# VHH binders against p49116, part 308

Target 1, 238 residues: p49116
Amino acid sequence: EGPLLSDTHVTFKLTMPSPMPEYLNVHYICESASRLLFLSMHWARSIPAFQALGQDCNTSLVRACWNELFTLGLAQCAQVMSLSTILAAIVNHLQNSIQEDKLSGDRIKQVMEHIWKLQEFCNSMAKLDIDGYEYAYLKAIVLFSPDHPGLTSTSQIEKFQEKAQMELQDYVQKTYSEDTYRLARILVRLPALRLMSSNITEELFFTGLIGNVSIDSIIPYILKMETAEYNGQITGAS
Below, E stands for the ipSAE of ESMFold2; O stands for the ipSAE of OpenDDE; V2 stands for 0.75 times the mean of E and O plus 0.25 times the DockQ between their complexes.

## First folded at step 20 (VHH)

Design pb98 (framework vhh_ozoralizumab_d1)
Fold by OpenDDE, second read of step 21:
Structure pb98 (fold): chain B 238 residues (1-238), chain A 121 residues (1-121)
Amino acid sequence: as target 1 above (238 residues)
Amino acid sequence: EVQLVESGGGLVQPGGSLRLSCAASGFRFEDYGMYWVRQAPGKGLEWVSYISWDSKYTLYPDSVKGRFTISRDNAKNTLYLQMNSLRPEDTAVYYCATHWDTYLSGPEDSRGQGTLVTVSS
């Protein structure tokens, strides 16, 4: 009955390993990415509407959109992450040591294009000067996407997405009243997220998961992750 | 020069308990999430627990949840794994890891020797 998101859902603070090393190794990159991924999923968990969908449904949702959420997180945290430096390091590692297997020329091209798309998207978001509320609502819109195959409770998901969109609209109207096209300008960035491969993102930021473990396979466990802060967010007692 | 030294393994009966330790050096231990992984005979590596850099987050697969508890002491650069209600299927060499690709990173091997846990009647 209340709003989809509260002020507690606006806070999205990523803590990076400190200090940043002169040479960004795979360890640093993976740790940073893991923190962001966990933060993103923790954020999703903190939304009452998300909880209301049930474990199976919300797992399916996150499986479908984790790459988009992660990418929005990259954009939002680009400065604190020094994302450009991380991406440069990834490119360097790609050339030298990211994969033991010989990559085809076509695959290299795909990966490089993906890196370009990530950088471009984050740059575009920076140019728009997206604030924390807008990011929260954008993430909610992405999270509650009913158009993924195999989802249950699609009508409810759609309602939540609509609610996110409406709240975003209200926020933008209130906060940026002089910019009548800001909402549209922000929303038109979302399609770019769908052009990005989750597999390549996983390879770049989460390379070398133990065995055949994938982000897809780990998501159910991450969603069950124990956290000291989780209860505080749910109860609003932060 | 990342170094990880596991200890605490041994032979235990089903239903028994063990506490593993991992001494870490060569990196800023307090800045990184840590993992326990295991390799059973004839099987591949599988993760069994994760703890964030600040110990605020812990993660377990269903296979060990409720039985295993991961913890860390950053002041001592030490990772722990409390294993209760051990089962024969928990028999494996246990390793601590600094990140997901620690054991898959190729030429730079930061793996320790591991510690053998054998659960048998």
Scores: ipSAE 0.489, ipTM 0.776, lowest interface PAE 1.3, mean pLDDT 88
Fold by ESMFold2-Fast, scan of step 20:
Structure pb98 (fold): chain B 238 residues (1-238), chain A 121 residues (1-121)
Amino acid sequence: as target 1 above (238 residues)
Amino acid sequence: EVQLVESGGGLVQPGGSLRLSCAASGFRFEDYGMYWVRQAPGKGLEWVSYISWDSKYTLYPDSVKGRFTISRDNAKNTLYLQMNSLRPEDTAVYYCATHWDTYLSGPEDSRGQGTLVTVSS
């Protein structure tokens, strides 16, 4: 009944492995990415509306949108992560790979296109100077997407998405009152997230996270762990 | 260069317990997630457990949930796996790992040499 998100849900602080190695490696990249993934799952689980949907719906929802949440997190934490440096290191590894036939030409092309799309998305968000409140509501809009195949409780999910949209509108109109078209500029960035392959994100950032198990397969375990932690605190969160 | 040395394996009866250890070196252990994987004779690799750098997150597949406990001592650069209520199906070589082989990392992985666990009467 209250606002969809509280100030605690706007806070999104990524702790990085320290120090950054002199020469970037896959180990550091995967650890950094896994921290962002866990932070994103923890964030979603802390939302009372998300918990109200129930376990089966919650799991299906996150399995459908984790790549969109992760990509928004990459954009929000791009400076903390030194994302441009990470992407440059990945490109260097891919260029080295072409010299001994490790990957097909089609796969390299797909991965390079994905990196370009990711850089463009992060650059567009940086140019718009998206703030923490705006990121929180964009993540909520993405999280409460009723249009993924196979979802249950789609009417309730749609209501939560509309609530996120309304609260974002109220925030932007109040905070950026002189910029009449800011909300439109922000919202038109979101469809690009659906064009980015979760399989390629997984290959770039999560290779070897758990014995070659897919992110799809580990999401239920992550949500189960966080459900146990939050079960005793539901009434204390709001 | 990541180096991992597993120990603590052995022969145990069904229903028994074992505690595995993994001594890590060559990287900042306290900053990286760790996992245990196993390979039964003639089978593929199976994920057993994961623990985050700060021990905040621990993950288990249903096959070991409630029986195995992963833990770490960052001051000693050591990873542990407490195995209780062992079953013949748990017979495998157990490896600790930080990450896996990919086209990004090259042909090697960051698994140790492994420690053999045999559950038999």
Scores: ipSAE 0.606, ipTM 0.797, lowest interface PAE 1.3, mean pLDDT 84

## First folded at step 22 (VHH; framework vhh_7n9e_1)

Design mr1 (at its last look DockQ between E and O 0.76; V2 from the best seeds 0.00; counts 0 for: pae E 7.1 > 2)
Fold by ESMFold2, look of step 22:
Structure mr1 (fold): chain B 238 residues (1-238), chain A 119 residues (1-119)
Amino acid sequence: as target 1 above (238 residues)
Amino acid sequence: DVQLVESGGGLVQAGGSLRLSCAASGFTFDDYGMYWGRQAPGKGREWVSGISWSSGYTAYASSVKGRFTISRDNAKNTLYLQMNNLKPEDTALYYCATHTPSSYPQDYWGQGTQVTVSS
């Protein structure tokens, strides 16, 4: 049996909306986030092991882990997205909502704590300088998580996760041979992803969508969408 | 196909310096970590230094730390090794390498460039 991922799964190139405004606005942030979400979903769909699990299992897996995949994508693309600038703009927008008494104090605290956790995660990944190969296998590990409730093919999912873990280990040991603890430092970052709130991610990055879209509800449609349709929607929007 | 081509080796006196280059092609260079290895006559391969895709993380074997500096230029798809204060023990065939997924998974390395350090 061959490797879990190929070169096409390691390449993860985000294209930002054009033109880039002088000052970031809600529409630019939402378009940028939407592009990352679609890129992440189509990345998952393109994996032969994922396809082998069947459509219902695919939908269930992505619904359970989309926020983890999105968060890994934010960390991986933080420089090209200017994520620190985006987060600053979001914080400024939140401060305006407080001043206008649009959000409760408890909600604001919850959202700010989430932003702090996201910043810390992205900083820790940047300090380790996680490469594209490592990100691809981390995404595969979170995608093929057998621990989510309601899954039916958990034995096969666990086998794919173990394969992703083994291939990451092999890559790190060969590429960073003198750093005995690099794999452990990378893997210890994963539990933080489970603590990220999908509800808050939707508020931070997707509020500009009409009707305040639930990402969970649109995942089946994104997964069925052909690549040409996806590219046409993104190109037409920009 | 992945191709790695080393250059810059030669004969130097102990205490001297050399700068090795590795031209890479056939893969997305800026998605991968890279490393240098060496093989002295009659010895096995030795890992020398590694560098992350963005240059934000570097690592060195204890035998070369403080004397060698790894770097990369992702715009030129090129990996470098600056070798200072060379010792006769540094005499070896130096090769650059990466580990990348493919339909035929294997370690990729170049043919190497010879470095000879005389007393």
Scores: ipSAE 0.055, ipTM 0.584, lowest interface PAE 7.1, mean pLDDT 83
Fold by OpenDDE, look of step 22:
Structure mr1 (fold): chain B 238 residues (1-238), chain A 119 residues (1-119)
Amino acid sequence: as target 1 above (238 residues)
Amino acid sequence: DVQLVESGGGLVQAGGSLRLSCAASGFTFDDYGMYWGRQAPGKGREWVSGISWSSGYTAYASSVKGRFTISRDNAKNTLYLQMNNLKPEDTALYYCATHTPSSYPQDYWGQGTQVTVSS
């Protein structure tokens, strides 16, 4: 059979909201994050292997890994998004909440650690100079993870993940033939994604836009949405 | 269609230098790592050097390390190989290459440029 991904799956271009405000407000951050989320989910939806799993399995799979996909997207789009500036803005907004004594010391620590982990992850990926091909297949490996609880068709998911891993390995070995450890250096970054809380990610990037609605609850809707339609949804939420 | 066109090869004396170029088209150049390979007469293809999409990472074969430098200009969709202190054993057809999902399990190669190093 052919490759797991196509050339179109390597392309991952995020369009930022325009214009950029002088002060990055919560709305701008949430809209930017929403666009990335939609792009990531629609990317997954466009993969034939993903489609072959069926709607129920697809939904469960995305629910399990959306935070990891989103985080990889942040890393990949860090420059276009000015992620460092966004994170700084988020911290500033949090400082206001701290001053208002709305958060416990423990919660503040958790949130700040999460931001730190996110920044470190993105920096580490930048340092490795991960390209579009590698990101695409890393996302595929993350997407087709069979070890999430409650999944059906785990054998098939595992096969897809293995296929992704093999194709990535082939690419890296051919491109960097005498560096036998590059693949390992790349893959060893994936565990960091599992250390990041989806709840904290949701709070930092999405609370201002979706309120009390969870990303988990809107995933089925996003997966059924036409690709050209999500921009309208984002603007409607503004 | 993916196209790779190598240039810059020629005849040079041992100890001399050459700079190879590879013009790339038909794919998003900055989404992919690139590499140089070579094929000497009667020998198989040999990997020479690889470079990541933004040049943040480079790798070299042990036989050329310290003498060759790989670089790229993404604005020009061009890959380069600076070859210094050339040796007769560097004589080969040099080619640039890349890999896309659609090419799996094969890579894309150019026609190559001939480098000949005389003693």
Scores: ipSAE 0.918, ipTM 0.971, lowest interface PAE 0.4, mean pLDDT 93
ESMFold2 (binder alone), look of step 22: mean pLDDT 82; pTM 0.826

Design mr2 (at its last look DockQ between E and O 0.89; V2 from the best seeds 0.00; counts 0 for: pae E 5.7 > 2)
Fold by OpenDDE, look of step 22:
Structure mr2 (fold): chain B 238 residues (1-238), chain A 119 residues (1-119)
Amino acid sequence: as target 1 above (238 residues)
Amino acid sequence: DVQLVESGGGLVQAGGSLRLSCAASGFTFDDYGMYWGRQAPGKGREWVSGISWSSGYTAYASSVKGRFTISRDNAKNTLYLQMNNLKPEDTALYYCATHTPESYPQDYWGQGTQVTVSS
């Protein structure tokens, strides 16, 4: 069989909302995040192996790993998104909420730690200078993770993950032949994704747009949406 | 189609310098790491140096470390190899290469440019 991914899966270009406001409001942040989320899910559904798992299984996979995919997307698109500015804006909004005594001290700590973890993760990825190929296959490894509870076809998922790992390994080994630790340095970053709370991510990036609706509940719909349809809904919601 | 075209090779005396160039087309250049390899007469292909997409990471073979410098210009879709303090054992056909998912399990490489170092 051919490779798990194609050249089209390496390309991952996020289009930001235009125009960029002088002050990054909640709407702009949420719209930007929504576009990234859609792009990530659309990327996943375009993979033949993902399609081969069937609708129920692939929906379950995305539900399990959407936060990780989203976070990898943030890291990959950090420059285009001006992620540092977005995060600063989020912190600023959070400060306002703090002043209004809307959050407990413990919750504030959790949220701030999450933002810090996110920043550190993105910075670490930038420092490694991860390219589009490596990101694509890291996302594939994350997507085809068999260790999530409640998954069906775990054997097949594991095979796909192994295939992704092998192809990434070959790429790194050929490109950086005498650096035998490059792959390990990359893969060792993945556990950081599991430490990030999907609930906090959802609150920081999506609450202003989707309200009380969970990302989990809308994933099946996003996976079925066409790009034009999604863009229309986002525009209509603004 | 992916195309890689190497240039800059030639005859040089030991201790001399050369700068190789590789013009890339047919793929998104800045989505991929690139590397240089070489093949000496009667020997197999040898990896020389690799560079990440934004040049934030570089790697070198032990045999060329400290003498060769890999770089790239993404705006020009060009890969470079500055070779200083050349030695006769550096004599080889030098080629630039990349890997895409569709090329798996093989890489793309150009026709190469000949580097000859005389003693």
Scores: ipSAE 0.894, ipTM 0.961, lowest interface PAE 0.5, mean pLDDT 93
Fold by ESMFold2, look of step 22:
Structure mr2 (fold): chain B 238 residues (1-238), chain A 119 residues (1-119)
Amino acid sequence: as target 1 above (238 residues)
Amino acid sequence: DVQLVESGGGLVQAGGSLRLSCAASGFTFDDYGMYWGRQAPGKGREWVSGISWSSGYTAYASSVKGRFTISRDNAKNTLYLQMNNLKPEDTALYYCATHTPESYPQDYWGQGTQVTVSS
C-alpha cells in the first residue's frame, strides 16, 4: 500500500564545515564524516516502515548496516565532500604513520586496500550518475536487509526490502527504458558494501571520536536523540 | 503536487528541427531522472529519451538516437528535447515524465505538446 519512501526521504543534502581549511586535518575529516553519519541515521529514523519495526529492531538493523549506509552516503555526497581530497589527506597521514612506525605493515596494507575498494565503489556509482531516487532506494535495500544475524521481525524486514527493490526497478525501467542493464549494474554494486570493514571506516573517518568507542556502541543514543539535538549534530552547530 | 507543462511543439517540414521544453514543479527536480515519451495517433506511449539528475547519463530509443538530444537546466527546473532531422514518423504528442516515490507504480506527465512533421 503506497510507496515505501516519500519525497522527503529522497532529499539527502550534506552541509560541510565552513570554511574549508587550507589543509585537511583530522578534525575537519571527522566533522565532515560525523555530519554524514548523523544525516544517514536521521534518514533511516524518519522512514515510517523503519519506525514500525520497534526500537530494538531499529537498533539491531542500524548496527548491522551503518557502514553500508555511510558508504552509500560517501558515494552520493562525494563531490560535495571533496572525498577524493579527503582520501588523499588520509593517505598522507598513513605515510607519516609508516615513517613513525606507528602501524604494522599488515594493517597499513589492509587499510590501503580498503581505500582502493572505496574509491572503486564511488567511481562506479559516479559513472552511472546514480540519482537521489536511486540512492534512496539503494539505502532502503541496505537498511531492510533481513539476512543479518540476530535480527527480529525478519519476515517484515524482508517484505520492506522487496518493496524497495520493486520500486527501484520501476523507476529505472521507466526512466531508462532502453537501457535494460542499468538496474543490473546498480544492483551488482551492493555486495561490495558488505565487504567494507566497519573498523577500518572508523579508523579512516572517525579517528577524532573521543576514546576508541565504536560507532555501533553509540547508535542507540543517536537513534534516541531529540530533533533539535539531532539537527545540531548534522550542521555541526555544537 | 507534481506539475509538468510541455511547450515548443508545432508544424515542421521533414529534415527540420524543434526544441521542446518541460517546466516542472511540485517536486525536487534535481533529485530525479526525467524522460520524454511520445504518443502517435492511435498508438500507445513510446519511451523516447531519459536523462539522469546531473545530466551525466542519457539514454535514447533506437529510433531517435543521433537525431534527438535530451538536456536539463536544474536551476530553472526545465527539461529539454532538441529534435533534429525530423521525420514524418516522429509526428506525435510529446510528454515529459517523472516517477517519484509518491507516484509508484505510475508516472506523472503533462498534457503534452504536439509535433507534426510534414513530408
Scores: ipSAE 0.155, ipTM 0.652, lowest interface PAE 5.7, mean pLDDT 84
ESMFold2 (binder alone), look of step 22: mean pLDDT 83; pTM 0.829

Design qa10 (at its last look DockQ between E and O 0.91; V2 from the best seeds 0.76)
Fold by ESMFold2, fold request of step 23:
Structure qa10 (fold): chain B 238 residues (1-238), chain A 119 residues (1-119)
Amino acid sequence: as target 1 above (238 residues)
Amino acid sequence: DVQLVESGGGLVQAGGSLRLSCAASGFRFSEYGMYWGRQAPGKGREWVSGISGDDSYTAYADSVEGRFTISRDNAKNTLYLQMNNLKPEDTALYYCATSEYSGRPEDYWGQGTQVTVSS
């Protein structure tokens, strides 16, 4: 077997809806997030090792990790999406909901804690200046995680995760040879992804798109989507 | 129409070998992952082995690792499964399947070829 990822898997270009509205709104946020989700799913299914596992395993893996992949995508694309501005707008809308007594204090506290965790994660990744190769391997490590409940073929999944880990180590050692602890600093960021709630991610970024249907329910359809349709969803092309 | 036709099954003694073939048509064979599954009587379908479209990666269920080898010939649109050191527990209807990106969540699968391993 060759490398787990090729150069085509390193490219991860998010394009934003155009034109950008003067004021952020739920439709712009939802379209932006949808493009990132489709880009992330297209990325995952293009990996030969992923293709070799079969559809039932593919669906189970993505159901287990889509929020982690999405969160890595948010961190990687934070500048181009103006994520800090999006999160600030969401916080402002939550403050208005408190002012008007429209939401329970417990719900708002839960959502604010999630936003803080997301912001802290993205800031830590930006501080490390994680490059495109490193993000690609981190996504592969997250995708091929054998420790999610309910997975089958866990030994094969673990084999691919170990290969992603070895290739990341080789890349970091060669590219950042003067930074002895870079790999360790990168890897200790991964546990934070398990703290991200998929339900809150859906509320923050996807409420206008899906209504009351969870992303978990549509993953089999997204993974099997025709390539031309994927490209339209990623770019918003007609 | 996507068509998958399996062949090469039969009756074989434990410890023996068989080579299964799957002739594929109706889609761009080399662009998609392919896999073998099997179904024993009264049981659900079990994934056995898969291979990427570009033939660069293969994967195997634990129960067949080291004994079975998946391969493909993209010039002939044919998928293969070399089964060595067969055991009675390998007795099943073997089918090939594709994950062709049709916008539907279900895979396409063939009618299958019976493999029976006697003690």
Scores: ipSAE 0.667, ipTM 0.871, lowest interface PAE 1.2, mean pLDDT 86
Fold by OpenDDE, fold request of step 23:
Structure qa10 (fold): chain B 238 residues (1-238), chain A 119 residues (1-119)
Amino acid sequence: as target 1 above (238 residues)
Amino acid sequence: DVQLVESGGGLVQAGGSLRLSCAASGFRFSEYGMYWGRQAPGKGREWVSGISGDDSYTAYADSVEGRFTISRDNAKNTLYLQMNNLKPEDTALYYCATSEYSGRPEDYWGQGTQVTVSS
């Protein structure tokens, strides 16, 4: 078997909606997030190993890890997205909800902590200066995670994850030979992804666009979305 | 329209072998993953094996690992499943499916070919 990932999988270019509004409204935030989500899912879809697992397994994997993939995408695209500005805008919009007494104090705390965790994670990744190859392999590692409940073909999934891990190790050793502990520093960031609530992420980034429809329910549709439709969305969005 | 036509099924004794074929049409075959599924009597559809569009990766269910081999000929738009050391529990209607993207959430399935393994 060839490598799990190729150079084509290293490319991860997010195109933001244009023009950028003076005030980052809910629609702009949701559209930006949706583009990132689509990009992440289609990235997964482009991996040959992923193609080999079939629809049911693919859907289950993505359902299990979409929040982690999305978060890694946020980190990777933080500069292009002006993520700090987006998060600040989200907080501002949240303040409106607070004023309308729509959220409990506990819920407000949970949401704010989640935003903090997102920012901290992205900052930590920036400090590590993670490159495109490393991001690709990290995404593959979280994608092919066999430890989610309800998965089938866990043996195959595990093999693919091991392949991703090995390739990452080889890459880091080759590219950063003078930094002996770089791999370890990178991998220890992964647990932070599991601590983040997918429900809160969905609420913050997607409720303004998809309403009562869950990310979980639309994942099969995203995975089956035509590439042309995605490209059209990128070029047609204003 | 996407079409998948399975063939090669039949009656075989335990320990025997069969080779299934799936003729595909109506889409860019080499660009999409393909897989085999099966449905035994009284059971739901079960994923058996899959293969990437570029033929670089294959995957198998634990129940068939080491016994079945999936392959494809992109020039002929054909998917294959070599089944060795067949067992009675392998008895099922075997389906070919594609990961072709058509805006539908479900994959396309063929009509299936019956495989019966006698003890």
Scores: ipSAE 0.870, ipTM 0.941, lowest interface PAE 0.4, mean pLDDT 92
ESMFold2, look of step 22: ipSAE 0.617; ipTM 0.852
ESMFold2 (binder alone), look of step 22: mean pLDDT 81; pTM 0.823
OpenDDE, look of step 22: ipSAE 0.826; ipTM 0.917
ESMFold2, fold request of step 23: ipSAE 0.658, 0.666; ipTM 0.867, 0.872
ESMFold2 (binder alone), fold request of step 23: mean pLDDT 82, 83, 83; pTM 0.829, 0.836, 0.841
OpenDDE, fold request of step 23: ipSAE 0.844, 0.848; ipTM 0.925, 0.926
ESMFold2, look of step 26: ipSAE 0.596; ipTM 0.848
ESMFold2 (binder alone), look of step 26: mean pLDDT 82; pTM 0.828
OpenDDE, look of step 26: ipSAE 0.827; ipTM 0.920

Design qa11 (at its last fold request DockQ between E and O 0.68; V2 from the best seeds 0.73)
Fold by OpenDDE, fold request of step 23:
Structure qa11 (fold): chain B 238 residues (1-238), chain A 119 residues (1-119)
Amino acid sequence: as target 1 above (238 residues)
Amino acid sequence: DVQLVESGGGLVQAGGSLRLSCAASGFRFSEYGMYWGRQAPGKGREWVSGISGDSSYTAYADSVEGRFTISRDNAKNTLYLQMNNLKPEDTALYYCATSYYSGRPEDYWGQGTQVTVSS
């Protein structure tokens, strides 16, 4: 077998809605998040190893890890997205809800902590100066995680994850030969992804677009979406 | 219209071999992953094996690993499954499937080819 990832999988270009409004409304935030989600899913679909696992397994994997993939995407695209501004806008919108007494004190705390975790994670990744190759491999490691409940073909998934890990290791050793502990520093960031609630992420970034529909329910459709259709959304949406 | 037509099934004794074929049409074959599944009597559909569009990666269920080999000929729009050392528990209707979605759920699977392994 050839490499799990190729140079084509390193490219991860997010196109933001244009123009950026002076006031970031819910629609802009949701559209931006949606584009990132679609990009992440289609990125996964472009991996030959992912293709080989079949539709059922692919759907199950993405359902299990979409929040982690999305979060890695946020970190990777933080500058392009102006993530700090987006998060500030989200907080501002939440404050309106708070003033209207729509949220309990405990819920407010949970949501604010989640936002803080997201920001901290992205900041930590920026501090590490993670490059495109490293992000690609990290996403692959997250994608091919065999430890999620209900997965089938876990042995095969594990093999692919191991391959991703090995290739990342080789890349880091080759590219950052003077930093012998870089791999470890990168990998120790992954547990932070598991601490983040997918439900809260969904509420913060996607409520304006999907309404009562869950990300979990639309994942199969995203995975079946034609690339041309996705590209049309990027170029046709404002 | 998407068409997936399986062939090559039959009756074989335990330890025997069969080679299944799936002829595909109605989509850009080489751009999509292809898969084999099976359904035994009284059981649900089970994923057996998959192959990437460019054939660079293959995957197998644990139950068939080491015995089955998936391959494809993109020039012929054909998917193959070489089944060696067949076991009675391999008895099932074998289906061909693609990652391509036409918008019709019925196009996801072919009609299937019956494989029966006698003890």
Scores: ipSAE 0.862, ipTM 0.937, lowest interface PAE 0.4, mean pLDDT 92
Fold by ESMFold2, look of step 22:
Structure qa11 (fold): chain B 238 residues (1-238), chain A 119 residues (1-119)
Amino acid sequence: as target 1 above (238 residues)
Amino acid sequence: DVQLVESGGGLVQAGGSLRLSCAASGFRFSEYGMYWGRQAPGKGREWVSGISGDSSYTAYADSVEGRFTISRDNAKNTLYLQMNNLKPEDTALYYCATSYYSGRPEDYWGQGTQVTVSS
């Protein structure tokens, strides 16, 4: 059996809508986030081990972890996306929503705490200088999580997660041979992902695309999207 | 149009072996994952085994791991399931499926081939 991931899975190129507007708006933010979501889902389905698990398992895994994959994608692409500028624009929009009595004070507190946690996660990953190989294996580790409710084939999923962990270990030890603690510092970042609320992520990034329909409900359609249609969506081409 | 046709089912005694085949057409077979499912009388459909498009990865349900082997021949557009050490609980209608990316959320399924394991 070959490596779980190859160099094709390390490449993670996000193409932003252009030009960047002078004033960021919900349409630009939602399109940018949608491109990242589609890139993340297409990345997952390109993995041979994922392909071997079948549609029902694939959908269940992605439903359980899409927010973690998306958050890792935000961290990896934070500079390309100008994420700090996007989050600042979202904060300004939330303040206007308070003024117009559109959101409760408790909800806005929850959302602001989520934004802070997201920014701290992205900053911690940047300080560690996580490279593309490390991101790819971290994404695989969160994707192949065997502890989600409702999963079948949990022993196979666990074996794939262990393989991702082993390959990350081998990569870090080869590439950063003089840094004894790098693997440990990387892996301790993963629990922060479970603090991220998928509901709040939808509110922050997907309000212009997702009306009364959750990301959870569209995942089967995204995973089955024809490759040509996906390429058109991610690049704005055609 | 996508078509999947299973064959190789039959009656076999417990402990015996059987090899199933699935002939595929209507899509670029080697680009997509393939898998076997089964449905026993009165039960829901159960995923049995899967294989990636390039054959680099296989996966098995716990109940069949070590006894069943999935493979494919991309030159012949054919999926296989070698079933060894068969047990009565393996009795089911076996069908193949593809993850072909059609824009629909459903997989494509064959009509199935019956496997009956007598004690």
Scores: ipSAE 0.669, ipTM 0.874, lowest interface PAE 1.3, mean pLDDT 87
ESMFold2 (binder alone), look of step 22: mean pLDDT 83; pTM 0.837
OpenDDE, look of step 22: ipSAE 0.860; ipTM 0.936
ESMFold2, fold request of step 23: ipSAE 0.621, 0.357, 0.515; ipTM 0.856, 0.755, 0.813
ESMFold2 (binder alone), fold request of step 23: mean pLDDT 82, 83, 83; pTM 0.834, 0.834, 0.838
OpenDDE, fold request of step 23: ipSAE 0.860, 0.861; ipTM 0.936, 0.937

